# Ledger of designs, part 15: miniprotein binders against p73408

Target 1, 371 residues: p73408
Amino acid sequence: MRQILIAPDSFKGTLSAGEVCQIALDVLAPEFDCVAHPLADGGEGTLEAIANNLDGQWQTVRVQGPLPDQTVDACYLWLPQEETAVIEMARASGLPLVPVGEHNPEIATSYGTGELITHAARRGAKQIQLAIGGSATNDAGLGLLMALGWQFLDSQGQSVGWGGQALGKVAEIIPPVLNAFPQVTVLCDVTNPFYGANGAAQVYAPQKGADPAMVQRLDQGLRHFARVVREFDGFEINFPRAGAAGGMGGGVAWALETKIESGFTAIAKLTQLEQAMAGCDLVITGEGCFDHQSPQGKVVGGVLELAKKINKPAIIVAGQCQLSQTVLPNVLKIFSLVGPDMPLEKALQHPQTALKKRLVQVKQYLIQSQN

## First folded at step 7 (miniprotein)

Design E5D
Fold by ESMFold2-Fast, scan of step 7:
Structure E5D (fold): chain B 371 residues (1-371), chain A 82 residues (1-82)
Amino acid sequence: as target 1 above (371 residues)
Amino acid sequence: SDEVDELARAIKYLAKLIKFIARILEERGDKDAADKLKELAERIRDLAEKFEETGNPEYLKQAEELVEEVQELIDEVKKELS
C-alpha cells in the first residue's frame, strides 16, 4: 500500500491545517496508508497545528497585557516529551488585545510575553519557540527582557519603564547573572532591519497607532538603543529580521544569544517532518492561496524544497493557484479548489465540500498513476 | 544538534557576561583588566561559534581554558578589593 504524508498549511479564513488533514484522511485512508502532519508558518494557527502533530498541553497564564494597566489571560502550548514550549507573543502582547482607539506603540509593552517565557521555564521548558507575529509593540523586546530579569536604566540610574518611548532613554544595561534561560528560537519570515527606512518603526509602527511624528521618535529610539548595545558588547543589532515585532527580533537575538528562523523551518524540525516524509512514498501539501515563485519561507514552498532534497514526489491542493505547474519543482500535479466546477463564492461558502471534491480527484489520479 | 546549539548559546551568553564585567572594571578605572576580559570574551565567543558550526568538542576544551583565565583575572580583582 502506497504511504502518503499529508502535510498542509491552513486554508486561511476557512479551514485549519488539522481540518485539511482530517478531510484528506477521510477520502484517502481507505485506499492508502496516510500519515497526517499538519503544518504552519509561525502565524495564526501555529499552536493548533503543533498540538495536532504532537501531544501538547495548553497552559493559560494571567500576564501583563500590551497596555500598562491591562492584564490578559494568555495561553501557550507545552510539549512535555520535547521539553519545549511554543509561545505566540500576540496572545500576551498583540495588537488584537488593544481596545479600539488605544493603539499606541510608544507605551505598548512586551512584558507579558516575557512572563509566558518565565512560566514555561518554570514548567521545565528546555526550548522555546517564540512566534512574534501580530505585535502591538515597538519596544525591541525590552519589556520581555525586563520580565526575564534584565535591567535598563536611564542616565539617572532609574528604570526606563515600558514601551517604545523607553528605548531612547537607555543609558545602562544590567543582564541577569544567575538565571538559567531555556533556548529561545524566534520564528519570523520578515526581513526588515532594526531601524531606518525599511526598519521596524518606519514600516510597522503606523499599523500599531503611530502618526508620522511618533514614527520618527520610535526610529530614533531604536537607533539610540542600537548604539547602546554596540557599546555594551559590540553586537550589531541592525541586521535583516532584527526589525520584526517592533525590533523584538533584534533585541531577543542579542540579549538571549538566540537565532531567528522561518516558522516553517522551526516547526518542521520540531515535528521531525523530514523523517516523516522519508518514510512515505508521496507528499500532499497545500494552502488557501499559492502565489509565489520562490519556495523559501512558506509552508508549501518549504515542503516542496524538502521533498526535492530527499527525492519525494509532491501534490499540491490549493484554494487558488496563480502559478503554472511547469514552474514548480518536484510537483506531479496541482489541484485547485476553485475551478470551472467550483466558483470562488461556492468554495468560500462550502470549503469542506470543495476540498473533498478535489481530494476525490487526487485519489483518482493516484490510482491511475500506479499503472 | 539541539544539544550543540544549547551549549553554544550558553557559552555565548557567558561571553556577554564577561564583557559586562569588563565594563564595570573599566568604569572603576581598571582598564588593563577590562581590556584582557574583553579579549578573552571575544575569543570565547569565537570558539562557541566554531563549536556551533562543527560540533567539535575540541572547541569546548579551548573555551574552558579561556574561562579559567577569566576566573584568574576575577580572583585578582577580588584580592585588590580585600
Scores: ipSAE 0.665, ipTM 0.886, lowest interface PAE 1.2, mean pLDDT 88

Design E5Y
Fold by ESMFold2-Fast, scan of step 7:
Structure E5Y (fold): chain B 371 residues (1-371), chain A 82 residues (1-82)
Amino acid sequence: as target 1 above (371 residues)
Amino acid sequence: SDEVYELARAIKYLAKLIKFIARILEERGDKDAADKLKELAERIRDLAEKFEETGNPEYLKQAEELVEEVQELIDEVKKELS
């Protein structure tokens, strides 16, 4: 019996990757041996996708929120077999946690994200996957690092405190002794440098509540901190990706000697996607929209590249396909949920029904092909 | 390899701590000891990066020998302070 790997992304705004997998199993499993392998790119839905692939345990921790007088109940995923924790910084230090009208990257802190890392380490984590999308912060990860025992002092020997405003005050850095601290991998797909016209503050601080004057102060703070880091150990923090999450990409990479990795690459390794795909005859993957942004995309693009590498045929099921692009030779067919029998409005109103109808067509295609 | 990466990461962090110690010694006026620690830290970091790239354990052995030189230098400084 033909073995099929179902390895989709979420259909943004309508179906989770897990829900897509369940519908595919319901349609295909009577005729084919199916394996569900829901995926994500390190953004929204990442913890849920990993929890569905691996037997994960949700951990809820009361931590510092993004605002100084705020506490939040933040969850992360503990994977006991892998001795790995998966943390989304946005759950402790994210923009959605800030009340309307109170967004302020000069005071917003990443300290709570550091508390999640500390809790995971205490639980026994040897590895931490840290997804840094959705931040409320422009503090270069200083709050996170302070929670891990780093000290940043001003010219008077006092702590610089929290928020992006603290960066311009740093005069002295005192690192902790890290004996058995877990390996941290930062998951990030942006390429912005630490400071400058394409840097953290100039590009991302406005969406976090900064006016133009505040953007300039924050950028100056990042430049000052970069100089202090260079004086400390010679590290050049202004590299591509360092600007992610208000400079946290740079701060954490420098301080913890960690790597920044694509979210899809990290998740594919953690879930052993290549091994799962090698064990199957065919891969079905998908996402909510497949158009000329797909080559810049994450999950479907990564799955197709991997399938090509190990010579496996693939089928794509997309919510909407607007572009007739050249596909890889191993892609057998693309099925769109939106079509003659399913208008866009109806597909958005009944996404489960729309997906099921297209999967029935996939099933018929596979039975008729007999190849 | 995750094992290779973790070992390389730990050695790079150790090199960072050695540079921090060098800075403290420089502030205390021991420029010669500080300069030697900075040189050793840079060599240790280079070996960790080569180990990460190649997986060749010979680079680990060379880094271990340099760490012993760091320990000897620190012990010399401790002796001067007591």
Scores: ipSAE 0.635, ipTM 0.878, lowest interface PAE 1.4, mean pLDDT 88

Design E64R
Fold by ESMFold2-Fast, scan of step 7:
Structure E64R (fold): chain B 371 residues (1-371), chain A 82 residues (1-82)
Amino acid sequence: as target 1 above (371 residues)
Amino acid sequence: SDEVEELARAIKYLAKLIKFIARILEERGDKDAADKLKELAERIRDLAEKFEETGNPEYLKQARELVEEVQELIDEVKKELS
């Protein structure tokens, strides 16, 4: 009897990775020995996928929201066996938390995300996985760092305060003395540098409420802060990925001597995906991509690369997108949810039914291949 | 490994703190001590990076010896201030 690892991404907007796994188990487990291993890329569904895989405990903390006069109840995931906390910055400092008409990256702060890190460290976390998608901020992580004990002072020796407007005022940096050094890993899949035409402010500040004049002020603030950091310890903050979350990628990497890692890579390592895959004969992975211009996501790509590395065959279950088998030598077959028997509109309205139908076909294919 | 990465990060952060101390000493007019601490901090950081890349504890041992030199230099500064 073949042992099958079910290692999908979420079908964004329709099914969680856990729901995909449960449907696959319901269809396949009577005939095959199946192991569920829900995955994510560090974005939507990340905490839920990890909690499902590693029996995590939800922690709710009242913290500073993205606006100065706002408090929010934000949750993060505590993994006691791994001594690891998984934090999504968007739950404390995210764009959806800002009321319509109040989006302003000059004042939005990441301080609340730093409070979540502090809470997790006090809880006993030795490792912190920090997913930085969905930010409301362009403060280079200054708010987060202030919550961790960092001081940023202006030319008068006073705190620069919060928001992207604070960056251009920094004249002096005072780091905290840490008695315990929890390891923070930043999860990020964008490659933008800290400042410039392809930098944090120019590319992402408009969606956070910035007009063109504000974008220029924010970019100038990031450039100023980069100069101050270089003067402080010689660090070059303007590297690829440093622009993530309004420069938080760069700020946190510099301040905490941490790495920026792809969401998939960090989650795969945390959940021991390679070890789980090695124990199985076959991997089934998938995503709900219905856009022909996006052939595959990072989760499916990562799973396929890993399967190839350890010589495991793979099956893909995807929305409407079809990947060529000529570029995926380890892929046995690709099953699309949308087809002659399942129109796009019906698949979007009844995603569980569409997925179950394709998994029945996967089961039939595997039974035929068993002989 | 995660343990190697954790130790390397801690050593790099220590090098950052040594540079901060050097800056304070420089602002107070102790340029010679400041320059020596900056040099030691850079060497400690370089060893931490090599340890992170290779996992070889030999680099960790060398970094520890440089940290002892930092401690001796700080002790000399303390004597100067007493």
Scores: ipSAE 0.669, ipTM 0.889, lowest interface PAE 1.2, mean pLDDT 88

Design E6M
Fold by ESMFold2-Fast, scan of step 7:
Structure E6M (fold): chain B 371 residues (1-371), chain A 82 residues (1-82)
Amino acid sequence: as target 1 above (371 residues)
Amino acid sequence: SDEVEMLARAIKYLAKLIKFIARILEERGDKDAADKLKELAERIRDLAEKFEETGNPEYLKQAEELVEEVQELIDEVKKELS
């Protein structure tokens, strides 16, 4: 019997990666030996995908929200066997937590994300995977670092306080003594530098509530902080990816001596995707975006790269795709939920039915390819 | 490996703390001790980076020897301040 790894992303807005796996198991498992391996790219559905692959425990912590007078109940995933915590900063410091009309990156703080990190450390985490998508903040991770015991003082020796407005006030940095602190890995998929025309404030602060004058002040704050960091220990914070989450990528990488990694790479490593794929004859991967004509997701791309590396054939199931030069050498076939027999509107209204229909066609294709 | 990365980062963070101590000593007027600590911190960081890159425990051993020199220098400063 053919061994199949089912390694999809979520079908955003319709089906979780776990639901995609379950439908595939229901269709394929009678004829094939199937292994479910739901995935994510560090964004929406990441904690759920990891929890489905590994025996995870949800931890709920009352922390500082993105606004100064806000508290939130934020959850993170504890993986006891791996001694690893997986934290999504958006659950403590994210845009969705800010009421409409109250978005303000000059005052929004990442302090609550730091509180999740400290809770995970006390839980016994040896490693922390920190996904930094969806931030409300432009504070270079200062709030997060303050929660970890870092002190940032102004020219009068007083704390600079919270928010992107604090960056331009930093005159002195006092690091904490970190005893047996977990290794933090920052997960992000943007390449923006810390400051400048393509930096954190110029590119991302407008979506967080900044007008043009505020963007200018925030960028100047980031430039000032970069100078202070260089004077502190010679570190050059203005590198590609440092601008992620309002400069948190740079701030955390500098302060905690950590690395920035793609979400997919970290999740694939944590869940042992390459080892799972090596044990199978082929992999089925997919994503459910309906507003483009070809699969473009980080998960599908990463799965295909791994499949090519270890010489495994792949099948793609996508929300919408046009067959053409998009087909890679290791890809046997691409199945689209939307097609002549399934209009976009019907696929959106009945995504489970649309996916099941295409998986039946995948099954027929695989049976025919057995000779 | 993950263990090599964890150890290398711990050593890099230690080098950061040594530089912070050097800056305090420089502000207090002990420029000779500050300069020596800055040089040791940079050498320790370089060894941590080589250990991270190669996994060779010889670099870790060399870093430990430099940390011992840092401790000796700090002990001399403490003696002067006491």
Scores: ipSAE 0.671, ipTM 0.892, lowest interface PAE 1.3, mean pLDDT 89

Design E6Q
Fold by ESMFold2-Fast, scan of step 7:
Structure E6Q (fold): chain B 371 residues (1-371), chain A 82 residues (1-82)
Amino acid sequence: as target 1 above (371 residues)
Amino acid sequence: SDEVEQLARAIKYLAKLIKFIARILEERGDKDAADKLKELAERIRDLAEKFEETGNPEYLKQAEELVEEVQELIDEVKKELS
């Protein structure tokens, strides 16, 4: 055992995936050949994890914010070797950008996210990874599509405008010629359909500022838009995952002929995780939370499944763990930051110290097992 | 592969544009041309989906032949407009 792949998620609210990797390198690299491979699931910390794993260039663009009279400075990650841009919609069209008391999914627009896509295309992107978590919007991606040159007209031939309220007005769709536009892949892990009881508006619009009457209007708008899309080209937009980001999953998949992929799967592929893992003798993975039955985090779970597939042993370092037994045959041991010798409050106050303490134990375990 | 998926998606988007053109021609009274474009668009999309699923370049070749038929039909419409 001379080569170790360190492939963790972030410890949400305490340590980035990159910080976890650096602490592990500091502890383990003197004794073992270590490779850092920070990961994410397409949510918080995704751009930072990818930038830390690949040579990324931060691009800052002034774009339309989620509210009509708002402008924001939004950054995305450009990967020149991969000819790929990684965009988090929340940085341009996200709920955190809306002041408390001003959340309104009937007027919130995704236009700024489309401006980031346009900027990345002009930069030379052949591919775009679009993470759609944290949206302020319920506009089915109409704003994003308008920024890309799509026209959505009402019964009088005028633009429907922005926001979830625009969906119910759409009578005509005019697509742009997209000869030079990059391939977009939507990163999303929710399964909600476009409309209905489990759809975008009914499930997610309340957290974006919608009252019950507004939720009903937004859901009716999504149903109307779905009908117009069916009339346009026969596409059935009401599929699982189409409801993500206020229907953006469905809208973008339809309009750009794109697929919706798991965030972990897309990131693992982009960073060549399987190749990195195959080149090592052991994988160390981890996250801030851990279920008592099995690895529950998408990153840890995905890493463990991949390690099992290619017959690599794994060690888990988790923030909290209630497991007393190994979950999978290839999992050698589970180390919890919180335990009898490390109370929760101390681990939260000094996460770097808690992690270092457990990694020293991992090191001792590996030395003893090798000898 | 990524390359197969990218190309298949581009061809599906082209089929979408062909259907849009067919709708415009139908509204203008060019029903015969519109019906032919709609049929070609559906066949092009089907071939793109088969190419995406199998990676078999024969489906790509067949799609390219149908795109040539689309171009010929559009050129005939252009002649009528001049």
Scores: ipSAE 0.669, ipTM 0.888, lowest interface PAE 1.1, mean pLDDT 88

Design F20L
Fold by ESMFold2-Fast, scan of step 7:
Formats: sequence, structure tokens, C-alpha cells
Structure F20L (fold): chain B 371 residues (1-371), chain A 82 residues (1-82)
Amino acid sequence: as target 1 above (371 residues)
Amino acid sequence: SDEVEELARAIKYLAKLIKLIARILEERGDKDAADKLKELAERIRDLAEKFEETGNPEYLKQAEELVEEVQELIDEVKKELS
């Protein structure tokens, strides 16, 4: 075994992907030639993981927050060599920015996310990776699009304004005349359609502060907007994944004619994970909780699928193992931080120590197996 | 391929702009030109979607021919306005 690629997700709530990589490097080098490749799924830790792989510059911008009378300092990652910006919508339009008791998807706006896109475009971005997890909004991306120059008018010719409540008022759509926008790729791991029983409002609006009556109004707003879009250009917005981030997945994909990708897929391409893995003999991956039965949308699952595709063996280091797990074809062994010698409470209190202990066992396994 | 996807997206967005031009012309009283542009925009979008799905350059060629028809209609309108 000459070269090992260390390609983990974060251990959510305890260790960043970068910290996991550093502990693995400390344990496995110098006995093995190790390369760190921290990863993310488009959610928490995404900008940090990308910055660790590429020469990135942090940009902080004062933008509209999710509430109408709120401004926030939001950061995004600028990658000058790639001419790419990586934006997490939650930093401008996310649930964590709203105080408990003030969550309201009828008024929450994605306008600030559009201001980040505009700032990145002025900086010279040719590509924007837009991660849409953690939204406070149910506005189908209307705020974002308004910041980009789109106009949505009511039957009296006035702007519909912000929030999920605006969707039901849209009578006219005016795209910007000079549409020199960078190419936006939406990163999303949910499959929900735009509206309906499994749609944006029915499934996600309650966690954003909606009561049952508000959920029904929001769903009707999304249905109305879908009808207006169909009348405008024949587009059917009610497709799988369109419901992501309160319908932003559908709204942005329609308006900017873009595709929605899994967060892992986009990050793996951006960081050249397949090329890095091809140059190794073995990959070590991990995350806080491993469930091999739902690998799609998870970093570990994506790494294992890629490793299988290019015939590379893998080792998994997980915080917790699912009892229902089975043997995977290219997985040599699974190591769990939590076990008979490491109770959950102790692992949570001393995550660095717990991970180091399991990586020592990984090292011993590798020395014995010579693979 | 990435090039097919990029080009198809640009053509679809062009169809949206053609519909905007059609609406402006309709509001200014030129319903015949507006109706023709709306029809061309929808056909251009359909061809761009087929090109995106198949990668077949014949759909791209057909879309380019419809874009030329759009340009001819716009040029005719421009001459009447100048």
C-alpha cells in the first residue's frame, strides 16, 4: 500500500472534515503515503471542505436577511483559478438566522442569496455552485430572482413583494433584458416535487414556522406560480427536486435553465475527487453515522460508489454503525468510534481521542493486510 | 456533454427573451408579429430540449434556422420603427 486517500465527511456536531483528515494524517503517516481530501454533501461544512482542497478566498457581504427588516453579514467562497463562487444560501436566507418564535415562511425572503450571486458575478464568476440546504424560505426563489433583475408583477402591475405569500399574487413574469449571469448549478439532496402532498410546503414549511392553515396557503401559492410558469413558457415546474428550499430548486432551475445536482457530485467534480482517487491504492472515508442502505446524498455513499466504479478498495470510519449493515463489495472493513470500549457519551465528549483510537486500529489492520 | 448542456440552456433562455419581445410588440399593437414570435419561441425551446436530451446536432440546426426567422421578423419591425 503505497498511497492512501483520506476522503471523509464531517462528523457532524463534533469534528470538521478537515479535522478528521488531520487526525488521520497524524496516525497513518509516515507509515503510509497519505493525501487529505476533505468532502461535504452541500450542507454544513461545504465551504470549508472546498477551501481545504482548493486555493479559495473568503468574501463577506452585507445582504438582506431572511426577514424583511434584517441584514446579515454572509460569506461565500471565491475560487479565482476556477472562476467559480461557492454559495450556501443558508448564510443569507437560512433558518439559523431567524430567532425562535419569528420563523415565518410567508414573509421570509431569498433576496439576500441573490445579492451574493450578484456580488460573485461582479467579482468575475463564470460558474456559481449554489447549495440550497437549511433555507428559512418558501418563496420558490422569487427573492433571489428579483435580486438578479427578474420582475414578478401582480394583476395591478405592481411588484408582488417578498415571501411565500407573494407566489399566489404573480400575474406577470418579466425576465431581465441583459441576462449576462454566470452559470448557476443548484446543489440539493432532496427529491420532493414543487407542490402537493410531498411538496415543498407540505413537507418542509412546518419546520420553518408554518401552521396547518399557512401550509395550505403556501401550497396553493406554489400551485398558482406553477400555472403562471406553464402559461409563460410551457415549463412544468412540478418535477422531483423542484421543491427543495421552498421551491427554489424548481424556480431557479426554470428561470436560469439550469440543472439540480447532488451536493456530493458537484463537490467531487469541483475538487477532482475521481482523479485523486485514481492516484491512490486505497481510500479511507467516514462520517458521524453510517447507513449503507441510503448512500445517495451521503458523502460516504458517493465515495464508495466512485471507488467501486474505478476498482479501488475502501475503509469506512464512522461515529456509529447501523446494526442492519451488510458487507459491501469493495469495502475491506468498517470501524465504528462507538463500541464496547468507547461509549457514545465519551465519544461525544472526546471526539479527537475516539477517532484517533479507531485510526490506530485502521493502521494495525493495514499493516497486517498489506493492501 | 457539458457543451451540449451549456448551448441548450443558452437557446432555452433565448426563447424566454423572444417571448418578452413578443409581449412588448403585442402591447404596442403588433399582434401579428407577436403571435409569430410566440410560436417561434415555443418551437425553438422544444428543439433545444430535444438537442439537450439526444445530443443530435440536427435539432440544433433546426433551432438555428428558427432563430434566423426571429431575426428577420425583428429586422422588419425595426425598419418600420425607424
Scores: ipSAE 0.368, ipTM 0.733, lowest interface PAE 2.8, mean pLDDT 87

Design F20W
Fold by ESMFold2-Fast, scan of step 7:
Structure F20W (fold): chain B 371 residues (1-371), chain A 82 residues (1-82)
Amino acid sequence: as target 1 above (371 residues)
Amino acid sequence: SDEVEELARAIKYLAKLIKWIARILEERGDKDAADKLKELAERIRDLAEKFEETGNPEYLKQAEELVEEVQELIDEVKKELS
């Protein structure tokens, strides 16, 4: 019997990756040996997908919230066998934690995210996966770094304090000297530079509460901080991806000597996706993709690239097909939930039924293709 | 792979600390020592990056030799300050 790896993303807004796996198991398992391997891209559902694949333990820590007078209970995932913590900054420093009308990237701090890192380090983490989507902040990770023992001083020798407004005040940087610190990997899929027209403040600060005048002040602060960093150690912080999470991508990469990776790449390594795929004859992957604003297919794309590398055939199950088989050389067939027998409105209203119907067709295709 | 990345990160961070020390010396007026430490830090960082890219322990050995030169320079500065 053929061994099939079921490695989907969530169908965003309708089905979790785990739910997709369960429906596929229910349809395919009687005829095929199936292995469930739910995936994510570093966004919504990431911690849940990892916890389902590995022996994950939820940790709740009371930390600084995004606003100076705010405290939040934030969860992160501890993986004891991997000696790895997976942290979503949005759970401590995210936009959803800010009350309506109080969004302000000039004062919002990432300090609480640094407290989660410190807690994970003290628990014994050797590696930290830090997902930086959904930030409330434009502080270049200064708050996070302060929680880790970094000092940023103004021209009077006093702490610059928190928030994006602090960036323009930095005159002196003091790094922690004795740092027995775990390796941090930043997970990010945006390409924006640190400052400028396509930078952190100009592109993302408005959604965090900035008016045009505040955007200009924040961008000036990022430019000032970039100059101070260059004077400190010659580092050029204005690189692609450095603008992620209000400049945290750049700030953390510089300060902690870390690299920025795609969320999918980090999750695939952590869950041993390549090893799981090598043990199977075929991989089935998929995503919702019900409109053109839906994800760019980061999980599906990554799964297909990996399958091609190790010469494994793939089948795609997607909400709507915007891809051609001719541009995907290792793909046997693409099954769309939306088609002549399933209109878009019905698929959106009954996603479980739509997915099950297409998986029955996948099953029939696979049975007929057996020699 | 993971061990190579971890060691390379630690060496790059050490190069950062050496540059910080150089800046303190520059502010105190010891520009000769500061310039030497900056040069050593840049060379150490370059070796760490090559080690990260290749995994070749020869680059790690060369970085260790430069760290010894850093220690010698700092000891000279301590002697001048005592």
Scores: ipSAE 0.580, ipTM 0.860, lowest interface PAE 1.8, mean pLDDT 88

Design F20Y
Fold by ESMFold2-Fast, scan of step 7:
Structure F20Y (fold): chain B 371 residues (1-371), chain A 82 residues (1-82)
Amino acid sequence: as target 1 above (371 residues)
Amino acid sequence: SDEVEELARAIKYLAKLIKYIARILEERGDKDAADKLKELAERIRDLAEKFEETGNPEYLKQAEELVEEVQELIDEVKKELS
């Protein structure tokens, strides 16, 4: 074991993927040839993970925030060699941007996310990776589309305006005549349909400030918009994943003729993870969530599947997860941050110390296996 | 393959615009032109999907020929409006 690829997800709520990689390098690099390859699933930390793998340029743009009277400075990542922009919608239209008590998906708009797309297009982007986690919105991406030149009119021929409340008013759709915009790929890991019991409004609108009556109005708005879309060009918007980000998954896929794919898959391809892994003898991956059904999340699962495919051994470093565990033939050992020597409270209060302690044990394990 | 996906997307979007034009014509009472544009848009979309699946440039050529038919119909409508 001479060359080690360190390919973790973030330890959500405690450490970024980049911080995990740095701690691992500090512990392991003196004894092993280590390569850092921080990863993400398309949610929080996605821009930072990609920037650590590729020569990225941070762009800050003043755009519309999620509330109608709000402006925000939002960052996206420009990758000049790849002619690709990576945008997290939450930085312009996300729930964290809304003050506690002010959350309202009937008025929250995704318009600012569309302004980021427009800025990236003007910079020369040929492709956009759009991560849609963390939204404050239930507007099916209408705000985003309006920023791209789409018009949505009510029965009186006036703009429907912003927010989830606008969906039920759409009577006419006017697409922009020139679609010279970059190809957009939507990154999403939820499978919810556009509307219904498992749809965008019923499942996610409550966390965005909706009471039960508002949830019903929003769901009816999504159903109405789905009917209008079907009348417009025959598109069936109520598919699995279409409900992501208040229906933005469906709205953007329909309007821009694009696909929704897993965040991990898009990031792994963009960063050439398989090529990096093939050049190493061993992969160390991990994540720090303490409330999962299994010790592996989507990133860890994807890394392990890829490692198995190309016959590479793997080590997992994870937080405390439910005891439902999967044992894979190529996994050499699983190291948990929380254990008899590290209580949960201590690990949460001192996550860097907890991770370093486990990586020292990984180092000892690897040294002992050098025979 | 990235070029195939880009071209297929552009052609699908063009089919969307043609259907939009067809709806405008139908609302204006030109049902015959609207129905023909809807038919052409559906055929163009089908060809774009086949091109996306196979990468076969013959489907692009067939789509371009249908786009020329769309342009001829639009030109006829323009003459009626002038």
Scores: ipSAE 0.693, ipTM 0.896, lowest interface PAE 1.0, mean pLDDT 88

